# VHH binders against Glutathione S-transferase TCHQD (TCHQD), part 23

Target 1, 266 residues: Glutathione S-transferase TCHQD (TCHQD), of Arabidopsis thaliana (Mouse-ear cress) (o80662)
Amino acid sequence: MQLYHHPYSIDSQRVRLALEEKGIDYTSYHVNPITGKHMDPSFFRMNPNAKLPVFRNGSHIILDTIEIIEYLERIAEVSSGIEDATFNREVVEWMRKIREWESKLFTLAHIPDNRRLYVSKFLRMVVIARMAESPDLASAYHRKLREAYDTEDKLKDPGALRRSKDHLLRLLDEVETKLEGTTYLAGNEFSMADVMLIPVLARLSLLDLEEEYISSRKNLAEYWALVRRRPSYKKVIGRYFNGWRKYATLVKTWMFVRVRSLLRKY
Short names: E, the ipSAE of ESMFold2; O, the ipSAE of OpenDDE; V2, 0.75 times the mean of E and O plus 0.25 times the DockQ between their complexes.

## First folded at step 15 (VHH; framework vhh_7nfr_2)

Design j1 (from i1 with K107E; at its last look DockQ between E and O 0.01; V2 from the best seeds 0.00; counts 0 for: pae E 15.3 > 2, placed apart)
Fold by OpenDDE, look of step 15:
Structure j1 (fold): chain B 266 residues (1-266), chain A 123 residues (1-123)
Amino acid sequence: as target 1 above (266 residues)
Amino acid sequence: QVQLQESGGGLVQPGGSLRLSCAASGFTFSSYAMNWVRQAPGEGREWVSSISSSGGSTYYADSVKGRFTIARDNVKNTLYLLMDSLKSDDTAVYYCARDWRYSSYWEPYFDSWGQGTQVTVSS
């Protein structure tokens, strides 16, 4: 089993958490979306949506995050012979609800404009270059370009930004309410609902918004403290986000993008 | 309210083809695996095919493999079943069924059904 992912990708974190929690071995491949690696023709052919993560088990390729998680749950169940009672309809409903909030716009809105625009331009140039190299994929690449421009438009729309924020607030309020009665999101046991939520909280922390969005909610704060103690969290997210490590990958990525831009190597 | 409405059924000769459609409404179609299930006269319901929420994974009963193709259009909120090389044994009421999951791996969990559409294969 292979996983193509990036440590800073929320959906990648979700799948990796699931893998770790279930004790499923996999080969890890890092694909950095900021550097445009996910736009490489070989990878793009397999994944024309250019979304991470990509999960592969033999000939079976799954591109959807929740579908991957469900697949992993099933594998674990079959392997252990034990049905996971926590992966029930309520769990899936939470996963669905959490997924409805798109983190991309929110994240980008919290990145300085100069850096954001720089990377955006870089990625557009990468896509254009790849389009020229692989005409057979031109349609799909064009779609990605359109998406990039749409994203920029949304970032210029205060209403869109507000809607994103309000959506997050509603989600966190619902979570807060749920956690009043249960240790974890879908009950007193850890489930894939938590796998979906944890990366959202981690993102907020990464953006230095922990105090505003997490600590301000009593149950959520306790929950956040609890889940960060899990070995899976430490391995998947903590190792990248704790302390000075938070900046290591970002700085490296930034330098890479700058160098490539300067050299016009797209 | 979740609504599933099948269409496209009819009378065909053996070896013929049909295209079934299922129009979905009242829920986020792209967040649910969808299924086709059929019921022949005097028999129980038989699973025919499944497709994941994204359409990336498809599954078929052995009885229809190579002949039927399941597809979906998440923009149009429509599920399809392309049926080729139809046999008399394919005669049944065909139902569209929603899975409460994103994928119907190995075992579908149905929570919503359409009214069904009649498919009759006869010479």
Scores: ipSAE 0.875, ipTM 0.939, lowest interface PAE 0.5, mean pLDDT 94
Fold by ESMFold2, look of step 15:
Structure j1 (fold): chain B 266 residues (1-266), chain A 123 residues (1-123)
Amino acid sequence: as target 1 above (266 residues)
Amino acid sequence: QVQLQESGGGLVQPGGSLRLSCAASGFTFSSYAMNWVRQAPGEGREWVSSISSSGGSTYYADSVKGRFTIARDNVKNTLYLLMDSLKSDDTAVYYCARDWRYSSYWEPYFDSWGQGTQVTVSS
């Protein structure tokens, strides 16, 4: 089984947490979207939306995060002969609810403009170069270019940003209420609902927003402390959010982007 | 939970001065640009002044430029507005507001507000 992902991608973290919690071995391929590697023609043919993660098991390729997790549930059931009693309707409802929150717009609104705009320009140039190199994929690359401009327009819209924040606040209030009666989100046992939520909380931690969004909620704060003790969290998220690995990734990424921009080789 | 509490308003004669304060808690104050916004009777909210997260850059509406000074103390988590040469059209409720976004726009997005403090300039 193969997973194309990046350690800082929320959906990548969701799939990796699911894999680790189910004990499923996989081969990891890092694809850094800031360097434009997700737009390389070979990757784009497999994944024309250029989104992470991409899961592959033999000839079976799955692109949707919830679909991947549902597939992993079936694999674990067939292999063990034991159905996961914690994967039920409530879990699926939580998974869909959590996925609805627009994390990309929220994240980009917290990145300094000069850094964000430099990377945005670089990536648009990469897309334009790929369109010229691969005429058979040109319409799909054009769609990605249009999506990039739409995202920039949304960042200029205070209403869109306010709705994203308000959505997150409602979600976290709902989680806070649920955790009053249960240890984990969908009951007293860890489930795929928690797998979907944990990377949201990790993103808030990465953006230095724990105090405002997590610590302000007693039950959520206790939950956050609890889930960070799990071996799956430490391997998938904690390892990569600790200083030296985060720093090394940022340095490598920034050097790549700067060198390619200076050489005008996209 | 984000809390912003304004103080220092009051009644003052034309040409007088006031110093407004805004005590901030529940967030990392030094990571956010901060703003003063006012609302005069019968009017919409008007942006008055902004200060960058570090305090290194300050911006003012034309109507207050040269008369008002924005400042912040990131140790005390407090935002200030020193108002000099006050005029009757400065009469308003003054609000402290947090800028949620780093993006470049002509008008910042404010996601958290204080209760406001009344400033009244009358003879």
Scores: ipSAE 0.000, ipTM 0.265, lowest interface PAE 15.3, mean pLDDT 82
ESMFold2 (binder alone), look of step 15: mean pLDDT 80; pTM 0.811

Design j2 (from i1 with S57T; at its last look DockQ between E and O 0.85; V2 from the best seeds 0.78)
Fold by OpenDDE, look of step 15:
Structure j2 (fold): chain B 266 residues (1-266), chain A 123 residues (1-123)
Amino acid sequence: as target 1 above (266 residues)
Amino acid sequence: QVQLQESGGGLVQPGGSLRLSCAASGFTFSSYAMNWVRQAPGEGREWVSSISSSGGTTYYADSVKGRFTIARDNVKNTLYLLMDSLKSDDTAVYYCARDWRYSSYWKPYFDSWGQGTQVTVSS
């Protein structure tokens, strides 16, 4: 089993957490979306949506995050001999609810404009270069370009930004309410619902919004403290986000983008 | 309210083809695996095919494998079943069924059904 992912990708974190929690071995491949690696023709052919993560088990490729998680749940069940024990409807409903909030716009809105625009331009140039190299994929690349422009438009729309924020607030309020009665999101046991939520909280922390969004909610704060103690969290997210480490990958990525831009090597 | 409405059924000769459609409304279509299930006269319901929420994974019953193709259009909120090389044994009411999961791996979990559309294969 292979996983193409990036440590800073929320959906990648979700799948990796699932893998770790279930004790499923996999080969890890880092694909940095900021550097445009996900736009490489070989990878893009497999994943024309150019979204991470990509999960591969032999000939079976799964591109959807929740579908991957469901697949992993099934693998775990088969291995344990326990059927239908862990993945219940409530869990799926929470996963669905959490997924409805798109983190991309929110994240980008919290990045300085100069850096954001620089990367955006860089990625557009990468896509254009790839289009030229692989005409057979031109339509799909064009779609990605359109998406990039749409994203920029949304970032210029105060209403869109507000809607994103409000959606997050509602989600966190619902979570807060749920956690009044249960240790974890879908009950007193850790589930894939938590796998979906944890990366959201981690993102908030990464953006220095922990105090505003997490600590201000009593149950959520306790929950956050609890889940960060898990070995899976430490391995998947903690090792990248704790302390000075959170800057290492970002600086490296930024330098890479800068150098390539200067050299016009897309 | 969740609504599933099948269409496209009819009378065909053996070896013929049909395309069934299922129009979905009242929920986020792209967040659910969808299935086709059929019921022949005097028999129980038989699972025919499933497709994941994204359309990336499909499954078929052995009885229809190679002849039927399940597809979906998440923009149009529509599920399809392309039926080729139809046989008399394919005669049944075909139902669109929603899985409460994103995928129907190994076993589907249905929570919503359409009214069904009649498919009759006869010479």
Scores: ipSAE 0.902, ipTM 0.952, lowest interface PAE 0.5, mean pLDDT 94
Fold by ESMFold2, look of step 15:
Structure j2 (fold): chain B 266 residues (1-266), chain A 123 residues (1-123)
Amino acid sequence: as target 1 above (266 residues)
Amino acid sequence: QVQLQESGGGLVQPGGSLRLSCAASGFTFSSYAMNWVRQAPGEGREWVSSISSSGGTTYYADSVKGRFTIARDNVKNTLYLLMDSLKSDDTAVYYCARDWRYSSYWKPYFDSWGQGTQVTVSS
């Protein structure tokens, strides 16, 4: 089984948490989306939406995060012969609700404009170069180029940013209320609902927003402390949020983007 | 409120083709696996085909495999069933049905249904 992902991608973290919690072995391939590597032609052919993560088991390729998680649940049931009672309708409804929050827009709104625009321009130039190199994929690359421009337009819309923040606040308030009655999001046992939520909280931590969004909510703050003690969290997220690893990744990524932009070699 | 409205049924000769549509509203269509189910006169309901929320995975009952194609348009919130090489045995009311899950890796479970559209195959 292979997973193409990046340690800082929310959806990648979701799939990796699911894999770790279920004890499923896999081969990890890092693909950095800021450098545009997920749009290299060979990778793009298997993943025309250029989304991470990409899960592969033999010839079976799954691109949707929740479909991957459901596949992992199915594999675990077939291997063990035991159904997982913690994977039920309430869990899937929480997963759906959490996914509906637009984390990309929220994240980009908290990055300095000059850096964000530089990376955005770089990625658009990568797409243009790939269109020229792979004419058979040109229409798919053109779709990605249009998406990049649409994202920049949304970032200039204060209403869209406000709606994303208000959505997150409503979601966290619902979580806060639910956690009054249960240890974990969908009950007193850890479930795939928690797998979907934990990376959202980790993203808020990465953006230095814990105090505003997490610490202000008593039950959520206790939950956040609890889930960070899990071995799966430490391996999937905690390991990569170490200051040294974060710094090294930032430096390498920034150098790559700047050098390729200066040389016009995208 | 979840609403599923089928259309495109009718009378066709054996070997003919039909395209069924199901318009969905009242829920986030792209977040649910979708199904076609049929009921022949005097028979129970028979699962026909499933498609995952993204459209990336499809499944077919053995009786229709190779002849029917399920598809979805998550922009238009519409589910489709293209039916080719129709046989008299395909005569049934066809229902659009929603699964609470994103995928079809398990036995289908249906939590919402349309009113159905009649397909009749006769010479």
Scores: ipSAE 0.609, ipTM 0.852, lowest interface PAE 1.7, mean pLDDT 87
ESMFold2 (binder alone), look of step 15: mean pLDDT 83; pTM 0.838

Design j3 (from i1 with S50T; at its last look DockQ between E and O 0.78; V2 from the best seeds 0.00; counts 0 for: pae E 4.4 > 2)
Fold by ESMFold2, look of step 15:
Formats: sequence, structure tokens, C-alpha cells
Structure j3 (fold): chain B 266 residues (1-266), chain A 123 residues (1-123)
Amino acid sequence: as target 1 above (266 residues)
Amino acid sequence: QVQLQESGGGLVQPGGSLRLSCAASGFTFSSYAMNWVRQAPGEGREWVSTISSSGGSTYYADSVKGRFTIARDNVKNTLYLLMDSLKSDDTAVYYCARDWRYSSYWKPYFDSWGQGTQVTVSS
């Protein structure tokens, strides 16, 4: 089993948490989307939406995060001989609800404009270069270029940003209410619903938004402290959020982007 | 309220082709695995085909493999069944059905159904 991912990608974290919680062995390949490596033609042919993560088992490639998780649940059922009682309709309904929140737009709105716009320009130039290099993939690369411009347009729309924030607030209020009666999101046992939620909370922590969104909610704050003690959290998220690893990753990524932009070699 | 409306059925000669459509509303279509199920006269319902929420995985009953193609358009919220090389055994009411899951990795569990569209293969 192989996973192409990045430690700071929300969906990558979701799949890795699922793998770790189920004890499923996999080979990890890091792909940094800020450097545009996910747009390399050979990788793009395997991954036509140019999104992370990409899961592979033999010749079978799965690109959708929740479909990957459901595949992993099926593997666990076959291995154990009995269905996992914690993967049920309520879990899937929570997973669906959590996925509907537009985390990318929210995240980009909290990154300093100067840095965001510089990276956005770099990535558009990478896509343009890849279209020239691989004419057989030009239509798919053009779609990615349109998506990049659409995202920039949404960042200029205060209504879109407000709706994303309001959606998150409603989601977290619903979670707060649920956690009054249960230890975890879909009951008193950890489930794939928690796997979907934890990276959202980790993203808020990464953006220095814990006080506004997490600490202000008593049950959610207790939940956040609880889930960070899990070995899966520490391995998948916690180790990458310590100051040295985060700093080193930022420096390497910015140096790469800066050098390639100065040399105009995308 | 979940709504599934099938269309595109009709009378066709053996060897003919037909395209069924299912318009979906009242839920986030792209978040559900979708299925075609058929019911021949006097028989129970038979699973025909499944497509995952993203459209990345498709599965077919042995009786239709190589002749039928399931597809979905998550922008138009529409499910399709392209039926080629039709034969008399394909005569049935065809239903569009929603699975509460995202994928096709389990035995289907249908929680919502359409009214069906009649397909009749007769010479």
C-alpha cells in the first residue's frame, strides 16, 4: 500500500490517521504542493485532479479521501471477520458534514497576502510550463489553471469568506453540543468521524486560531486535549507541528520557490 | 427531501441501445455512491451496477458486464446507465438507488429509491 501525501495537507492527515488507527502498514511518499511537485506529468497522470493524498494498492488507485477511508474500513473488516461497530451511518454522516466545509478557502484567507500571492503566481507558472511540456495533458492542466484563478476570485469575495467562517462556526457549535453527551464525535468510541475532524482542529491550531474557535468551547477544548494524546495524532500531526520541523519545512519550501522563480525555471 | 427521478426507458428491439438517466435532488449527490437496480416481472430486485461518489470506481453484475456502463455527472447531479446489446432478459423496471456510503466496497445498502423507468426488449 502506498500513500503520496504531505504532512500539512488536511486530507493527507485524515488518511494517515485512519491508517495509523487501524494499524495498516503503508509506504509514505511526501509530495509538497507548494513547490508544484504534484503537477509533474508522471504524477499527474496517476492523479488527474492534482490533489493529495493519492492512495495506491497494487494497480488500484483511490483519490477521494473518504473513499480511501471506506476502503481501509473494508480491509479491517475482512481481516477481523466482523464489521467494526464504530463505522456506521452516524460516522459517515459526520464525515460527510465535516468534508462539506471549505477548508482551503478559509486557510488561504488567513495566510499573509504577500506570501500567498507569491506562491499563487509561482504555481500558475508551473502549470503553464507543464502544459507546454506535455501537450497530451494540456486540457487537464488548463482546468487546474482555471481552478487557481477561481480561488483567487473567491478570496476577493467577502461573502464567500464570510460563508466559510459561518459554516465552520455552525459545525463547531454542533460538535460542541454532541460532545456534551459523548467522549468522541460519533459516540464513546473513537471512530473515522474523529479522523475527519481532528485535522480541522489541527489546522485551526496551525493558524493560531485555537482561542477563537476551540478554547471558547468547553467540550471541544477538552476533546482537543484528549485526541492529541493519541499515538496516531502524535505521529501524523504532532511531530510535524513542533517548532524545528515546522521552521525547517518553511525555510526549505520558500528557498525552493524563490530560487525557481528567480531562475525562471518551473 | 431526497428525490430520485429516472427517465429514458422505453421499448427497444434486441441488440438495441438505451440510455437511462436519474436526476437527483435534496442531498449532496457527489457524497453518495449510486446504484442501478432492476426488477423483472414477477421477480425480486436485482442489483445491476454501482458507481462510487467520485465516479472513480464502477462495478457490474455479471449479467451486464461489457454491455452496460454506469456514469455520473456530479455537476448536473445526474446518474446514467448506458445499455448496449440489449436482450430480452434485460426487460425490467430500472431504479436509481442511493447508498448511504461513499464507495462500492461493501454490499449495497440502499436508503433511497426512485419510481423507476420501464425498459422493454421485444422483437
Scores: ipSAE 0.303, ipTM 0.705, lowest interface PAE 4.4, mean pLDDT 86
Fold by OpenDDE, look of step 15:
Structure j3 (fold): chain B 266 residues (1-266), chain A 123 residues (1-123)
Amino acid sequence: as target 1 above (266 residues)
Amino acid sequence: QVQLQESGGGLVQPGGSLRLSCAASGFTFSSYAMNWVRQAPGEGREWVSTISSSGGSTYYADSVKGRFTIARDNVKNTLYLLMDSLKSDDTAVYYCARDWRYSSYWKPYFDSWGQGTQVTVSS
């Protein structure tokens, strides 16, 4: 089993957490979306949406995050000899609810404009270069370009940004309410609902918004403290986000983008 | 309210083709695996095909494999079943059924059904 992912990708974190929690071995491949690696023709052919993560088990390729998680859950069940012990409906409903919030716009809105625009331009140039190299994929690349422009438009829309924020607030309030009665999101046991939520909280922490969004909610704060103690969290997220480490990958990525831009090597 | 409405059924000769559609409303269509299930006269319901929420995975019953193609348009909130090389044994009411999961791996869990559309294959 292979996983193409990036440590800073929320959906990648979700899948990796699931893998770790279930004790499923996999080969890890890092694909950095900021550097445009996900736009490479070989990878893009497999994943024309150019979204991470990509999960592969032999000939079976799954591109959807929740579908991957469901697949992993089934693998774990089969391995354990337990039949029909898949996700309960509540777990799936939480996963669905959490997924409805799109983190991309929110994240980008918290990045300085100069850096954001620089990367955006860089990625557009990468896509254009790839289009030229692979005309057969031109339509799909064009779609990605359109998406990039749409994203920029949304970032210029205060209403869109506010809607994103409000959506997050509502989600966290619902979580807060749920955690009043249960240790974890879908009950007193850790579930894939938590796998979906944890990366959201981690993102907030990464953006230095922990105090505003997490600590201000009593149950959520306790929950956050609890889940960060898990070995899976430490391995998947903690090793990248704790302390000075959170800057290492970002600086490296930034330098890479800068150098390539200067050299006009897209 | 979840609504599923099948259409496209009819009378066809053996070897003919039909395209069934299922219009979905009242929920986020792209977040659910969808299924086709059929019921022949005097028989129980038989699973026909499944498609994951994203459309990336499809599954077919052995009885229809190679002849039927399941597809979905998440923009149009529509599920499709392309039926080729139809046989008399394909005569049934065909139902669109929603799975409360995303992928419906190995076994579907249905939570919503359409009214069905009649498919009759006869010479």
Scores: ipSAE 0.884, ipTM 0.942, lowest interface PAE 0.5, mean pLDDT 94
ESMFold2 (binder alone), look of step 15: mean pLDDT 83; pTM 0.837

Design j4 (from i1 with Y109E; at its last look DockQ between E and O 0.76; V2 from the best seeds 0.80)
Fold by ESMFold2, look of step 15:
Structure j4 (fold): chain B 266 residues (1-266), chain A 123 residues (1-123)
Amino acid sequence: as target 1 above (266 residues)
Amino acid sequence: QVQLQESGGGLVQPGGSLRLSCAASGFTFSSYAMNWVRQAPGEGREWVSSISSSGGSTYYADSVKGRFTIARDNVKNTLYLLMDSLKSDDTAVYYCARDWRYSSYWKPEFDSWGQGTQVTVSS
């Protein structure tokens, strides 16, 4: 089994948490979306939406995060002959609800404008170069270019940003209420619902927003402390949010982008 | 409220082709696996085909494999069934049905149904 991912991608973290919690071995391949590597023609042919993660088992490629999680549940059931009681309709409903929050707009709104615009311009130039290189993929690359401009327009719309924040607040309030009655999101045992939620909380931590969104909620704060003690969290998220490793990743990424921009080699 | 509306049924000669559509509304179509189910006169409902939420995986009953093609358009919120090489025993009311899951890795469990569209294959 192979996973193409990046340690800071929310959906990558979701799939990796699922793999670790189920004890499933896999081969990890890092793909950094800030450097435009996910737009390279060979990777893009496999994944024309240019989204992470990409999961492979032999010749089969699965691109949707929740379909990957359901696949992992199914193969574990077939292998053991035992149905996973913690994977049920309530869990899938939580997974759907958590997925509906659009984290990309929220994340980008918390990046300094000048830094964000520099990277955005770099990535648009990468897409344009790839369109010229691979005419057979030009329509798909053009779609990615339009998505980039659409995102820029939404970042200028205070209503869109407010709706994204309000959605997150409603989600976290609902989670806070649920956690009054249970240890984990869909019951007293860890489930794939938690796998979907933990990376949302980790993103808030990465953006230095814990106090505003997590610590302000007693049950959620206790939950966040609890789940960070899990071995899966430490391996998938904690390892990469360590200050030195986070710093090294940011420096490498920024240097790559600046050098490639100066050389006009996208 | 969840709404599923089938269309495209009709009368066809054996060996003919027909394309069914199912317009979906009232829910996030791209977040659910979708199915076609048929019911012949005097018979129970028979699962025909499934497609995952993304469209990345498709499954077919043995009785239709190689002749029917399921597809979805998540922009238009529409499910399709392209039926080729139709036979008289394909005569049935065809229903669009929603599974509560994203994938079709398990036997389907349906939580919503359409009203159905009649397909009649007769010489």
Scores: ipSAE 0.740, ipTM 0.898, lowest interface PAE 0.9, mean pLDDT 88
Fold by OpenDDE, look of step 15:
Structure j4 (fold): chain B 266 residues (1-266), chain A 123 residues (1-123)
Amino acid sequence: as target 1 above (266 residues)
Amino acid sequence: QVQLQESGGGLVQPGGSLRLSCAASGFTFSSYAMNWVRQAPGEGREWVSSISSSGGSTYYADSVKGRFTIARDNVKNTLYLLMDSLKSDDTAVYYCARDWRYSSYWKPEFDSWGQGTQVTVSS
C-alpha cells in the first residue's frame, strides 16, 4: 500500500492518522503541493484533481479522503476478524460534518498576502508550464488554473471569509457540546470521527489560534490535550508541528519556491 | 427528505440495451455511495452494482459484470446504470439505493430506496 501525501495537508494527516491507529503498514511518498509536485504529469494523470492524499493498494487507487478511511477500516476489520463498533453511522455523520468545513480558505486568509500571492503566482506558472509539456492534460490543468483564480476571488470577499469562520465556530461549538457527554467525538472510544477532527485542531494550533478557538472551550481543550498524547498524533502531526519543527518544512518549501521562481524553473 | 426516483426502464429484446437513471434530492448526493438493486418476480432483492461517492470505485455482481456500467454525475445529482447485452434473466424491478457511507466496500449498507423502474427483457 502506498500513500502520496504531505505532512501539512489536513486530509493527508487524516489518512495517516487512520493508518497509524489501525496499525496498517504503508509506503510513504511526500508530494508537496506548494512546490507544484502534485502537478507533475505522471502524478496528475493518476490524480487530475491534484488533491492530496492519494492512496494506492495494488491496482486500486482511491482519491477521496473519507473513502480511503472507510477502506482502511474495512481492511482492519477483515484482518482482525473483529468488527469496529465505533465505525458506525454516527461516526460517518461526524466525518461528513467535519469535512464540510473547508480549511483552505481559512488557512490562506491567515497567511501574509505577500507570501500567499507569491506562492499562488508560482503555482500558476507551474501549471502553465505543465500544460505546455502535456497538451493532452491541458483541459484538466486549465481547470486547476480556474480554481486558483476562484480561490483568490474568495479571499478578496469578506463575506466568504466570514462564512468560513462562522462555519468553523459552529462546528467547534457542536463538538464542544458533544464532548460534554463523551470522551471522544463519537463516544468514549477513539474513532475515525476523531481522525477527521484532530487535523483541524492541529491547523488552528499551527496558525497560533489555539487560544482563541480551542482553549476557550473547556471540553475541546481537554479533548485536544488527550488526543495529542496518542502515539499516532505524535508520529503524524507532532513531529512536524511541535516547537521549532513547525517552521522547518515551511522554510524549506519557501526557499525552494523562491529559488525556482528566480531561476524561472517551473 | 431523501428522495430517489428511478427512470429509463422498459421492454427490450434480448441483446438490447437500456440506460437507467436515478434522480436524487434531499441530501448531499456527492457524499454517499450509491447502488443498484434489482428484484425479479418471485425472487428476493439482488445487489447489482455500487459506486463510491466520488465515482472512483465501482463494483458489480458477477451476473452483470462486463455488461453493466454504473456511473454518476454529482453535479446533476444523478445515478446511472448502462445495461448492455440484456438477457431474459435481467428482467426485474431495478431500485436505486443509497449507502449511508461514502463507499460500499465489500458490503453495501442501504438506508434509502427509490420506487423502482421495471425492466423487461423478452422476445
Scores: ipSAE 0.876, ipTM 0.938, lowest interface PAE 0.5, mean pLDDT 94
ESMFold2 (binder alone), look of step 15: mean pLDDT 82; pTM 0.832
ESMFold2, look of step 16: ipSAE 0.738; ipTM 0.902
ESMFold2 (binder alone), look of step 16: mean pLDDT 81; pTM 0.816
OpenDDE, look of step 16: ipSAE 0.875; ipTM 0.938

